# Miniprotein binders against SET domain-containing protein 9 (SETD9): the designs that were tried, part 6

Target 1, 299 residues: SET domain-containing protein 9 (SETD9), of Homo sapiens (Human) (q8ne22)
Amino acid sequence: MPGRLLRGLWQRWRRYKYRFVPWIALNLSHNPRTLRYVPEESKDKVISDEDVLGTLLKVFQALFLNDFNKQSEILSMLPESVKSKYQDLLAVEHQGVKLLENRHQQQSTFKPEEILYKTLGFSVAQATSSLISAGKGVFVTKGLVPKGAVVSMYPGTVYQKYEPIFFQSIGNPFIFRCLDGVLIDGNDKGISKVVYRSCNGRDRLGPLKMSDSTWLTSEIHNPLAVGQYVNNCSNDRAANVCYQEFDVPAVFPIELKQYLPNIAYSYDKQSPLRCVVLVALRDINQGEELFSNYYTIVS

## First folded at step 22 (miniprotein)

Design W4 (from Q5 with Y13L W48F)
Fold by OpenDDE base, fold request of step 23:
Structure W4 (fold): chain B 299 residues (1-299), chain A 85 residues (1-85)
Amino acid sequence: as target 1 above (299 residues)
Amino acid sequence: KVRITIEGSGVDLKAMLKIRQIIDRAIQIAESLGGEVYIEIRYSGKTFTVKITVEGLSEEDAERFAEQIRKIAEQLGVKVEVTIE
């Protein structure tokens, strides 16, 4: 029945309308406290690009090592120097574990969330938001998030400035707008899901996945890929995270691209892949919900 | 493999909204049948082409799917090409 779909879309729109550029522009006057004016010259970056990259490489390398036995096909495509690097890292990890734990624990592959916790000292997951109107939110499930930590990634298809997004935009509350006009469609359903999978299939090089598509499922390989469910701050819930843009360097390890929850809509070899990360504005305790300030306005 | 091709004008909002409904129904039906759905949207000036590909359907399900899409498109007054490969 068309009326139930429209009501469901409208309810979702009410929950996530603050991510949609036209609604943001129309409501700027109503919530001045949520507006951040960023001068054009000010790098509105809370942490350096190097710190973002270092965090992503650390997490993705740990995920890769944890699933190493499933990476044989990918490893076969890598230079010998890269294979040797991962073998050496595994040897060191096994020596460390042998020193701490007795003989018999089989190499149990950890869950991605457990790898995140071991690597960064915290984990995050989606759950029911404390905001009744929001539906889903993102919480710190374990550990302490320190100020300046990358706590999540905004997944989705990346559209360049002026790239047509008409069909994907209709009733879509998960479109993030970057300062430069780049758009990221973080919707995990319908046309947006199918578009992302299509781009992922296009860019796949045999066993080499060039992006993560598991964020579209219940079995997420990159536990950071939940940033599309982070709710806006309110008068009663101050922002504890912010969005930060990150361009993936061309030299990003090809074997780790399988964990990037973003893909370009159009394949342009000259344009870097835009990611958006969420960065902690303060220390965030276990059990806290993540709240962002969406309104970075370049004046 | 089922292929749906839709051509349209990028300036006809009413037609574009109908095409979005066809896309949404195609995805829903194909996924309900256990199919894998892919889409390509190409723009050329003021026109566009939507190509939907559905894989993993039985021959019977592919025929049923194709017929359902044709009926939906006809009801909406949208010209679509549906082929089974």
Scores: ipSAE 0.838, ipTM 0.957, lowest interface PAE 0.5, mean pLDDT 87
Fold by OpenDDE base, fold request of step 23:
Structure W4 (fold): chain B 299 residues (1-299), chain A 85 residues (1-85)
Amino acid sequence: as target 1 above (299 residues)
Amino acid sequence: KVRITIEGSGVDLKAMLKIRQIIDRAIQIAESLGGEVYIEIRYSGKTFTVKITVEGLSEEDAERFAEQIRKIAEQLGVKVEVTIE
């Protein structure tokens, strides 16, 4: 019986051996693989880091305010200036709602996708891809995505250029490669899921989660954390989004880190947390599937 | 709490593939038993250490799990340390 399992692993190895960074570097010439890669020509960010940050802060603040009653433990650890800021924001939101809605609607917590729609004017979700071979895809479920909008985040464990990823890379289609050689493992299953949860547990500061792990579950708190399911463009499906690298600034609000769908593999305090966002290349209508420019490094 | 420790050579691809199989089976079995699985992989020069920790198992399930992992490791010819804490 052991021979069939080894054959299955060997067949998987044959299919995936070229995804190992050392093997890719050695065998680039023999088999052009579609790597999820930011092209060198796209070194030019489509939007500024400030615009990315502003969007993430806007969305995460809205998510935090929507779940404010569940944030009591986190709030207890925050400076009074930060607590007061959120109380003031809630007061303004309640005044706006009281002007529009009659007295009796209890503050029903909205779903994360509804918060995304209210905040950005659109929502996105995973669904069955229009590409039969792709399995899952990401769609605009509501509203209009304007050109230049952050439409998704690529979740996962972040590996520095020289960090060994051997075990995680075997049979893994969800490794994203940044320009500088940083890798993001966006796989929500098996060893990759367990690695991410382990890092998340390591970096947790009591009630303060330093990353979102809900993207590994059916109960997604960050509705943008679906970028690993965005399919590649094809001849029949032009890209409507691109990947853009974003380093999380050191001053990122600690209470909002719970929504970051990325975590460092190593406990390197000196390196900024790399995120990858997807940015709309054009206006994208409700019901459209997202397609990214994956540069096939045709070597 | 169950702890699995595996040491290996980072230059032995065949051994590394066997260790990956042990990791995958450990995760699968532990999750099927309702356990919470954690992993740490450390590299030191040409060697590595894999530590798997499984929490939330009953004493009986922990013993069964430990024995299954030992048996899998033996069948693969991989030295593993499995302890119940």
Scores: ipSAE 0.835, ipTM 0.956, lowest interface PAE 0.5, mean pLDDT 87
Fold by ESMFold2, fold request of step 23:
Structure W4 (fold): chain B 299 residues (1-299), chain A 85 residues (1-85)
Amino acid sequence: as target 1 above (299 residues)
Amino acid sequence: KVRITIEGSGVDLKAMLKIRQIIDRAIQIAESLGGEVYIEIRYSGKTFTVKITVEGLSEEDAERFAEQIRKIAEQLGVKVEVTIE
């Protein structure tokens, strides 16, 4: 058949590329006041992508070792060099436990919040906000947060600019818009919860989890994954954190992906997974609530 | 397991809101019965397909759930396909 068939295929591909953009714009116009965003004028980073990655790897590795007894199926799928690394790290931790608890066997598991404190020197958690009209907030529950620390992550399903978020966004105050138009749906209820859970199951490779779904539950395994409850600043409460975008590099350890509280809506995307962290703008003391602003310093 | 399939148009806001209502009701009812809910939304041109899968229901609850969803969809004027496997 002639070149007419080739033109028809090209028109199908062209229409396919743009079929979602007007959809996204229409949904955004329904709820402009609920969309979180970063100012287009600010491009300064508080910390480097390398520092973000280093922090996440340090925390996630500590969480992984804390659950080591439950990781046997995952360990069986890892290269021996990687498995040996964790066996060496566990041997050092095991020896330390022996020195401190001479007659006890190593069977205790710390809560994730305790692991966060042991790793970063502080812990955060969700609680009722100090603002009367605000619902939940996020607080420093233990320790001191130094300026520039990664204190939280914004969880949720990640939509590329051309992907549909066409009616999940209706009445949804947890939609976060990145500088390039990438959206993150941080709602832990209703259709948003079900969509995230479905993508998490889709991407699972046997015992290997490609994302953390526990932020949707009462027992969060990654204690950083509470960023959707950080309230915006006000006249009475200056911002003490900002949002910073982070793309997960290809070399990210596969066994640690189970702690990433984000998952791409499309299985076959060509872009790296987008995450958003919250970074301290100043030292933050124990007991303080976290607040962000609409003009934050971003990547 | 129970499967619900709904097709719609991305340019018809009124129909889209009715489909959203069915989705919300399906999630609420299925979870109240102890079911685990999964959803996939796929697009083709100006149309979309919503596939809802509910697992972990007894045979009796699955039949009751399916009938409830068909009734809700009929009341809203939305075509749905509900099957039990």
Scores: ipSAE 0.562, ipTM 0.872, lowest interface PAE 1.4, mean pLDDT 79
Fold by ESMFold2, fold request of step 23:
Structure W4 (fold): chain B 299 residues (1-299), chain A 85 residues (1-85)
Amino acid sequence: as target 1 above (299 residues)
Amino acid sequence: KVRITIEGSGVDLKAMLKIRQIIDRAIQIAESLGGEVYIEIRYSGKTFTVKITVEGLSEEDAERFAEQIRKIAEQLGVKVEVTIE
C-alpha cells in the first residue's frame, strides 16, 4: 500500500510540476499520531490578522525585555530610536534602574512561562494528555484564557506547495496542512529537527536570529511554541481552540523574529513566512487541556 | 567536517526508504558523538540529492563515523559518497 501511494503521488508530481507537490504519510506498526488533510475551501478567522500580530508583538517584546542583558549584540544593529524605546520600557518596568550600564548579574529575571502569564494572563505547557493513549497534550497551567486569545503557535519548517517533503513526511504525524497547501513540519526529532536547524543556521545574520530554534530543546524561549502537541477534538472532548493561519508582515520587527518558531524551507523566495496560531473558541480555565478543531467554525 | 552525498531517483520506493534509513542513522550516530548535523535535500525532475554535513567531530570520530556510514550504505545496497575535509 505505501509503495502504491508514494508511486502514484510521485507520478502526479511529475505531471503537475508547479501545481502539485505530493504529501505522503506512512502509518507504522506503532500507530503514531497522524495529521490527515481535510479539504476546506473557505477561510474563516476568529480574530483579525491585526489582533494576531498585536498579541505576538506584545508577547515577543516582553520576552525580549526579560532577556535584555543577552541582547546587546542584536541591539548594536538597531537604530538608536529602537534601542531607546526598549531602554525606556525596561526602565519603567524596573522603576528606573540602569540595566545596560550597571547590571552584570543575571541573564534573565523571569522564566518565559511567567512572562507569558504576566503578559496575557495565562500560561500553557505540555504534559501527559487526559486522553487515553494520546501521549502528550497541552494544558492551561496558570490563569484564564479568554475567548479569542492567541494561546499557542504551531512550530516547524514551512514548505510551499511546490516544495518536496518526501523524506520528512515518512512516518511523520506532525505535518500540518494549511488550506492553500502550505505544509508545516512540527516534528521536533530526527530529520525534521535537523532540517529546521539547517534552515535556521542558513538564515542567521550575525547576531540576528531569524527564527526560534529553542522549541527543539528542553529550554524553550517562546512558551507559545507547543502547538504540535495539541490534540484534536473528539465526540467526548469538544474543541476549545482552532488553528488560524497568519502570514508574517514584512514590517515585523527584526529583533523579535528570534521568537518565531517557523522558518521557510527555501531561502530565496518572496512569499511571506507562514505561521499558524491557535485561538481560543471559548474561555478556558486553569487545568483544562487544549483540543483543536481544524474545521472552520460557523461563526 | 564530514560530508555525505546521496543521489537517486524518486520513483523507487524501496531505495528511498533505504536512503531514509541512512539519513536517520547518520543523524543518530553524529549526534551521539556530539556532532552538529546539517542537511539539504534537492529535487531535479525525477532525481534527488541528499547532502548531509557533520561538524564538530574529532579526526578520530570523523573517521569512525565515515566508516560506519559506508558500512551501513553497503549493507543496504545504496551508493554514498563520504568525504572528510
Scores: ipSAE 0.708, ipTM 0.914, lowest interface PAE 0.9, mean pLDDT 80

Design W4 (from Q5 with Y13L W48F)
Fold by ESMFold2, fold request of step 23:
Structure W4 (fold): chain B 299 residues (1-299), chain A 85 residues (1-85)
Amino acid sequence: as target 1 above (299 residues)
Amino acid sequence: KVRITIEGSGVDLKAMLKIRQIIDRAIQIAESLGGEVYIEIRYSGKTFTVKITVEGLSEEDAERFAEQIRKIAEQLGVKVEVTIE
């Protein structure tokens, strides 16, 4: 009976629309380098959530102070205790810059990748991958990355379990599946870009940006936000970074949220914002490309 | 400001794929004209609504864009509502 067959197909589609895993699996099967199984031991955290938070705060504060002259409207909206903290920090840096100015050319503002280097002792950037036909990759451009360092962040719109991602998932190799089913869409083109930008505009509170949208542009403000271009390991390229999930705590400084390269798709505040960092599995030298293990969505 | 509204059912996969083509073409065309594109996709049970907003177009470009989207939608057999504000 064709009516029963059609009803069976409808029930299958009904389950699929509440779980977009088949579309992610279809994209993964068309790009076999994204179909790798993540071993059980790679699920464990390499560093504590406290260490991740401390690193992000250190980098984001340095980025904020470097761009201080452009933060005036944001500063006017902050509590006086927060404003005085940054004014004190800037006063110390300003005196140091003036003393250094007497010795050579003044550097009152730096490019974000220089701030990363000054803060963590290394910098990373995207470039053409060392793998032929792989397109882009991520490289250590300066300094040495010590084992256990936060090296990068996976940017993108965050979808809770069972949130629909149908249109966004079609032909999209940049969807990252967290262990608990949370999805991050790290695609910086097309519908994915527009969705992220729309959510960023939705959550903006006047001059206060609740997420970083510059990872979608040619001039990124958070230099860590290149993780979507880290290629998977292979037989010829052992992994040197792993993914580590991190939930942004409620106490996260509001003025630093402008550097978080993630935003929740729904305006539902029942869950904390999920971020994913990439953590070094060993010391990584200048010039090396980053390679990771990836979490499979269909198994 | 141009607004495109598309409503549909999550049951019809072929229709959903055609709607994705309209979304892709709208983004491509609007950005080529210098427009800024925003999108909201809302699912309610078995139905969905796609709202696309394009800002920063001249009145001439907005009219051209709106007619291009209506034509694409008619060719694909998808009902769309396009308004210029």
Scores: ipSAE 0.712, ipTM 0.915, lowest interface PAE 0.9, mean pLDDT 80
Fold by OpenDDE base, fold request of step 23:
Structure W4 (fold): chain B 299 residues (1-299), chain A 85 residues (1-85)
Amino acid sequence: as target 1 above (299 residues)
Amino acid sequence: KVRITIEGSGVDLKAMLKIRQIIDRAIQIAESLGGEVYIEIRYSGKTFTVKITVEGLSEEDAERFAEQIRKIAEQLGVKVEVTIE
C-alpha cells in the first residue's frame, strides 16, 4: 500500500516541482535565475503597498458593481453613505455606456475576466504550461500587462509563524513561504481545500463573506486568484513577475472582503491578513506565460 | 451529519501519516457521495485532535460512510470515533 501513495505523491511532485519550496531550494545551484536579489536597505517591494491596495480596490469595486444586483443582502448591512457611493458609481457607468451603446447588447453582467480587462487593460487565466513537466501555468489572455502592474494573487489559507501545518504540508507543492515565515497554502484540493472552506465558513458574518472561496471551483469570482499556478523561472525562461507581500489594512471595505482569496487559519482579530501578489517586472504581451522569481536574497 | 474524531501524538510521525491517509480517504469518499466536508485540527502541547464533519449525506450513505471509515481506521491501526448526528 505505501508504494501507491508514494507513487501518487511522486507523480504530483513531478508535476508541481517548479512550485515546491524544498525542490527549488535543492536546485538553486542549478537555476541561479530563480533568485531575486534585494539590496539590504531596500524594502522587498517592487511597488508601494498603496499601489497594491489601490489596484485591489479598483478591481474589487469593479467586480462588485458588475454583480451589484446579486449584492442586495450585503448592501442591506452597509451604511447609507456606502450604498449611495455604489449607486452613484453605477449611474456614472450606465451614462458612459449609453453614450457608447449605439452598438452592442446591454449584457447586464460581464465575466470576471472581462471586468479585469476593462479595469486594468489585461486579463490572465490558467492554461497548460509551455513547460510540459509543470502541468498548469498562467498566461496573459488579453491586452498588455504594463511593468509594475499587479497581475495575480496567490490564493489560500494563511498560517502564522510557528503555526502547525503538518497535515496540510504532506505532498503539497502549493505552500508559499513569506520572508517573515508566514505560510500560504494555495492548494485547491483535498485537505487544503477543506481547511480553507472550514475557515471561510467560520469567519462568515451572515451574507458577508470575509474571503473568496470561488478560487476552489471552476467559477472564479476574482480572476486574479490564480497565482499558485505561476511557474518559477528557469535558465531558459526568465522571470517576468515577482512575488510581493501585502498586509490587508484593517480599514479594508467589508463588502469587498468577499474577493480576497486568502483567509487566516487561526482566528486572530489583531493580525492583519497577509496576501501575496505577483507584480510585473516588465511589459508582458498577450499570449505570454508568467514566470516568477521565487526566492528573495537580501544581499 | 457524520462526525469523525481522531486524537494523536504530534511526535509520532508514523501515526500522523496514517491519520493523514484516513483524512484523505474520508474527504474522497464523502465528496463522491455528494457530501460537504469540514475539518478542524486543534493542537494542545504535543497532542492534536482532528474533527471531520460531513454534511448532506442520506441516512444510508452516512451509515455506509461511517462503516468505511471505521474499516480503514482498523486496517491502519488508528483509533477513531465515528458518530452519526
Scores: ipSAE 0.833, ipTM 0.957, lowest interface PAE 0.5, mean pLDDT 87

Design W5 (from Q5 with W48F)
Fold by ESMFold2, fold request of step 23:
Structure W5 (fold): chain B 299 residues (1-299), chain A 85 residues (1-85)
Amino acid sequence: as target 1 above (299 residues)
Amino acid sequence: KVRITIEGSGVDYKAMLKIRQIIDRAIQIAESLGGEVYIEIRYSGKTFTVKITVEGLSEEDAERFAEQIRKIAEQLGVKVEVTIE
């Protein structure tokens, strides 16, 4: 009789023990233990900002070209310097529409996960964690991830240091604290989802999206944007990725911003948009789950 | 278009938790009715303002939604301003 109740309580405790806890809640005054700075846990950066940028541009460009039929409406509203990069493809698209009407040939497109694999040599996706009761995790589904590769991005609304985040922080395990105090709210539900969508709509220029909102849905367009589900390492599971902060440079192509899974809470354009990528600490084989070296200190 | 405005002070943690419940319920109810929800949270010194905007509701659903939010706020003892445009 007591065994049944004790096993139930043990199972609930086990789920809590393995829960991902990257968050530090910001409290306006009442709970000093809900806000703590995470100690530096590793060296500054594993790879250069230029390598991060190059990888993101390569992936985002491939995603854009794969979805080009849907992108031409957006391009028509952009400066000629942007449109000229794609003029040959726009001409082929026009011819392709006529050909489909007359030849029964269908254009094939790849799923975003397939584009990731073709571009980087590997793919990742969320699935049930290998940790019992940990919920979701992120796995290498195809290929091999070389050491130093960008394997994921941490999505969410970005709050500058000292921007209050009280309501969003309540019961929210997906708040990531950068070393300089910038916060990213990676929760894809509830108030966090609505805040992200509100900022996305605020910054939208007609049909042109200035950030990716599909990480909030069941059909994500940027397959890297699953980093909020990467679990922390433990004695039983050694880390194979680390978090690395990246500020989006001013020269970032406007037509590719639709794949950035981050948006600034404030419309003040004084700071670059902060992104966080996950970088492989070693070669990671197909089928392995990702585990980060991020430690959250609670009081 | 339905607008909900909630104002308060950042020093009353219990009241802020009740306001969070109103926000959560507003989002859940509005989305179940097919509404599109937007939220803005602003701070000014020790005070804050939460503005929730719900678009895409019929006039009938907007009235029902507004009534439900006013009742929830009354039950929690929180002052809200609910307007239909």
Scores: ipSAE 0.714, ipTM 0.916, lowest interface PAE 0.9, mean pLDDT 80
Fold by ESMFold2, fold request of step 23:
Structure W5 (fold): chain B 299 residues (1-299), chain A 85 residues (1-85)
Amino acid sequence: as target 1 above (299 residues)
Amino acid sequence: KVRITIEGSGVDYKAMLKIRQIIDRAIQIAESLGGEVYIEIRYSGKTFTVKITVEGLSEEDAERFAEQIRKIAEQLGVKVEVTIE
């Protein structure tokens, strides 16, 4: 093959390739080490979508009840039967605990991680990784995580397959690629933070929050929303969690959407909101760091 | 309220990096002045438009911010439109 013609064909192929590939793919061809992929071995779901939904609803309801006194604006927009349901549920929960010294229940005195522990029997939080060069990691801080439990969520702005992603992908190690090409930008700093915040403000309906923005801050309201800091497994650190994709169903309670740490980039969405949960592959003891079945695949 | 508008091409990676630098600098400077930053990125074929809105700056801080952004854009050879309301 003549070298001049071969180079010409290669350059035409490159142009054709990039014209039909989203910006994210072109950007990643320059920075392939920043894309996170789910391994094919993790394609099968460990637990059902119904189990994921049930767990999220249980946790989010507990978080809502813990913060009930700060939910008055949201509750005023809901039917009285819904408001009364939560008031009754709160009264039932108090039945099983020792009485406080005063006559007021201190629902908002519990930190979200304590609510997580009371609800699922374990809690997680970010801290300095046991891997010296890895920076942050996520640890089981209390309790025991049973095999198959939802242990964390991967936060961030959600981009549909082939939806343009700018600038957010440049030098960004927190881009998560779903098996079907949906991307989640879990970066809590810089342009990624501002994009998420802008989308969150765009989608608010008065006091009704359609997503959780607190994962961008030091005071997170959804303690599961730390999944972007879960480090990859390695030869010396076996995975103990895997990623599992979950589409939020249309019936998801509106008042609990404030705890979903994901938001769609496009306002005129025709698809369900994608979330990604992390599911325990085995029992995980208190003090253990989480490691995922997640490798950077050269694209 | 300060508005910054930047136009560019998605197939010119070097130009995109320069625009990204302007966005990063704008966010950093505006937040250091106590401003609230919002961003919208719209695509049309191979081109894109970035709109940055900064709220909560005094008139003096807004003028200083606008001039800093214009200077940074000039240094990078990127055309920007900066307006103050």
Scores: ipSAE 0.578, ipTM 0.879, lowest interface PAE 1.3, mean pLDDT 79
Fold by OpenDDE base, last read:
Structure W5 (fold): chain B 299 residues (1-299), chain A 85 residues (1-85)
Amino acid sequence: as target 1 above (299 residues)
Amino acid sequence: KVRITIEGSGVDYKAMLKIRQIIDRAIQIAESLGGEVYIEIRYSGKTFTVKITVEGLSEEDAERFAEQIRKIAEQLGVKVEVTIE
């Protein structure tokens, strides 16, 4: 019986080797399509930070409104101007729904993926990758992703440059490296899960969650928080998304921080919270798997 | 609560791998018992301290958990402090 467990582990390792930085680096010469060439003068950004922020605010506001009845404790801590803003937005949505009152039962709450679809015109989810060796992938489940859309977020604990990550890094294929050397541990299991949950607990202010921890579970509140499962492009599968770094502004709405799938490892918040988003390089149809270019080469 | 404290050298790679095994087993056992696991890893120069806290265990499960961790640590030749609070 022990031989089947070892085969399962070896098959798992074969699946994750394509995400392992040393293996990718060794195979870069053999897979030039995995490289994104960015001109020196061009910021490695496909879209503006403002467009990223606008998308995140739009999605998170829609998620907040959809779960508004569960937000009572958070709302109690917010200024009246912010409460009134959300009440007014709900009133407008209810008026719009009343105008569309054909007979379908008002589902009082939608699933997060349905909110994403209503808000952005598409939804994404994890499924079995079309790459037999990749395990999980991310697919467009509904709608059309337009070129330049934020299509996912890379969740996880954020480590500044030179912050020790030794224990978390061992056998971890879900560490994303930013250009500046910031690391994001997107592993939803074991020590990485526990580290993220510990940081989340540390930073919580009563009912105010400073990050989303639901990406560690089956009950995902932020449907974008699946970017760690996006597979790298190959010779047979061209990249249709790229990674883009995004620093969360200090003025980010406190009630919407509960949807940020990232948390700083360090408590000393002198640095903005780094997020990584995935941006569509082209229009992506329903049923397509997302494939990223992992490495950007500044030429 | 069960608290596990492990101190080590950041330059002793073999010891660090053993400590990682203890961490992984601690998480696995605690989660299997329905406990909530927290971890803090602090670095000070060339040394580190790992603190694992497990909450939500019964008194009996806490004692069993503590004893299992002590045995694992002993087998690995790693000094650990395990306290029940």
Scores: ipSAE 0.849, ipTM 0.960, lowest interface PAE 0.5, mean pLDDT 87
Fold by OpenDDE base, fold request of step 23:
Structure W5 (fold): chain B 299 residues (1-299), chain A 85 residues (1-85)
Amino acid sequence: as target 1 above (299 residues)
Amino acid sequence: KVRITIEGSGVDYKAMLKIRQIIDRAIQIAESLGGEVYIEIRYSGKTFTVKITVEGLSEEDAERFAEQIRKIAEQLGVKVEVTIE
């Protein structure tokens, strides 16, 4: 291998070595760290955990109902009370549509973005950023995002505060740091992609997926799972969203876990699954790009 | 099925960077051959073990892959175990 590749990796390592072991972090007084993190001043949640949960359940239930015919294996593992609940919800949806459908053909299945729009009144998607240097960004593609709405999720593998992330951290701009030091690797490529898929495969219970892995592909089942592409605010682009931490409750519906774009790196840790959501700081119009107020600690 | 096992010291940063190169190349080669790649990284004190598993390769592609990884590891001066199962 040409000595240039080793030098490039060494330079990348020097920038991210603080993510390897606790004792290395003590010696890193001299190198700038690029971390996406929630500021300590933003300890106050913009919306309640209950509002986050309610939004996620509403969206994931709508996604589940839209794909109901593909859920037969999952449904077979659910209690009869849960099956009946979804059958009743489908019956109500079909009655509502029949009242409207004196006009257009019953599309039996909608795209996830269309389900998001029907459920929340807006949709979001990844596109080319208005910032030339950023490459990808996230836009409101349809509707109006109201202030306080959950507009996206930060996908990826979740690492506890002292969990070694050395190999994954090298040259990785998609590591998010929570206030408590939990890390989320939102990189959809290379080692990070393979780590996420490995954890997803480990935690799978037959037909029951315990996390969404489709955010690693072009065919996203959870349209919120694009939060890693939200660019930071600048002097020219004020923040219109913020990051908020959310711990998934233990009682989260098992059939809806397939839409959670996060997975724990370690199996043995009885820690709640940390998610990070993006919340609208104001009303955001159709066609606007999302900009977050995360601080990059250059330490 | 191809299994790559790499053991290393968490204090040998130069070796760790070489191991990352092996991991990246293993992923790239395996994906180019249409294989499914899995990884496990375990830490024990100051040491770690990396296990890469590649599934869905033909016998011929598995042998070629294994030999390529051995050569890469040798060139980098990293001890690796590569087995075909």
Scores: ipSAE 0.843, ipTM 0.959, lowest interface PAE 0.5, mean pLDDT 87

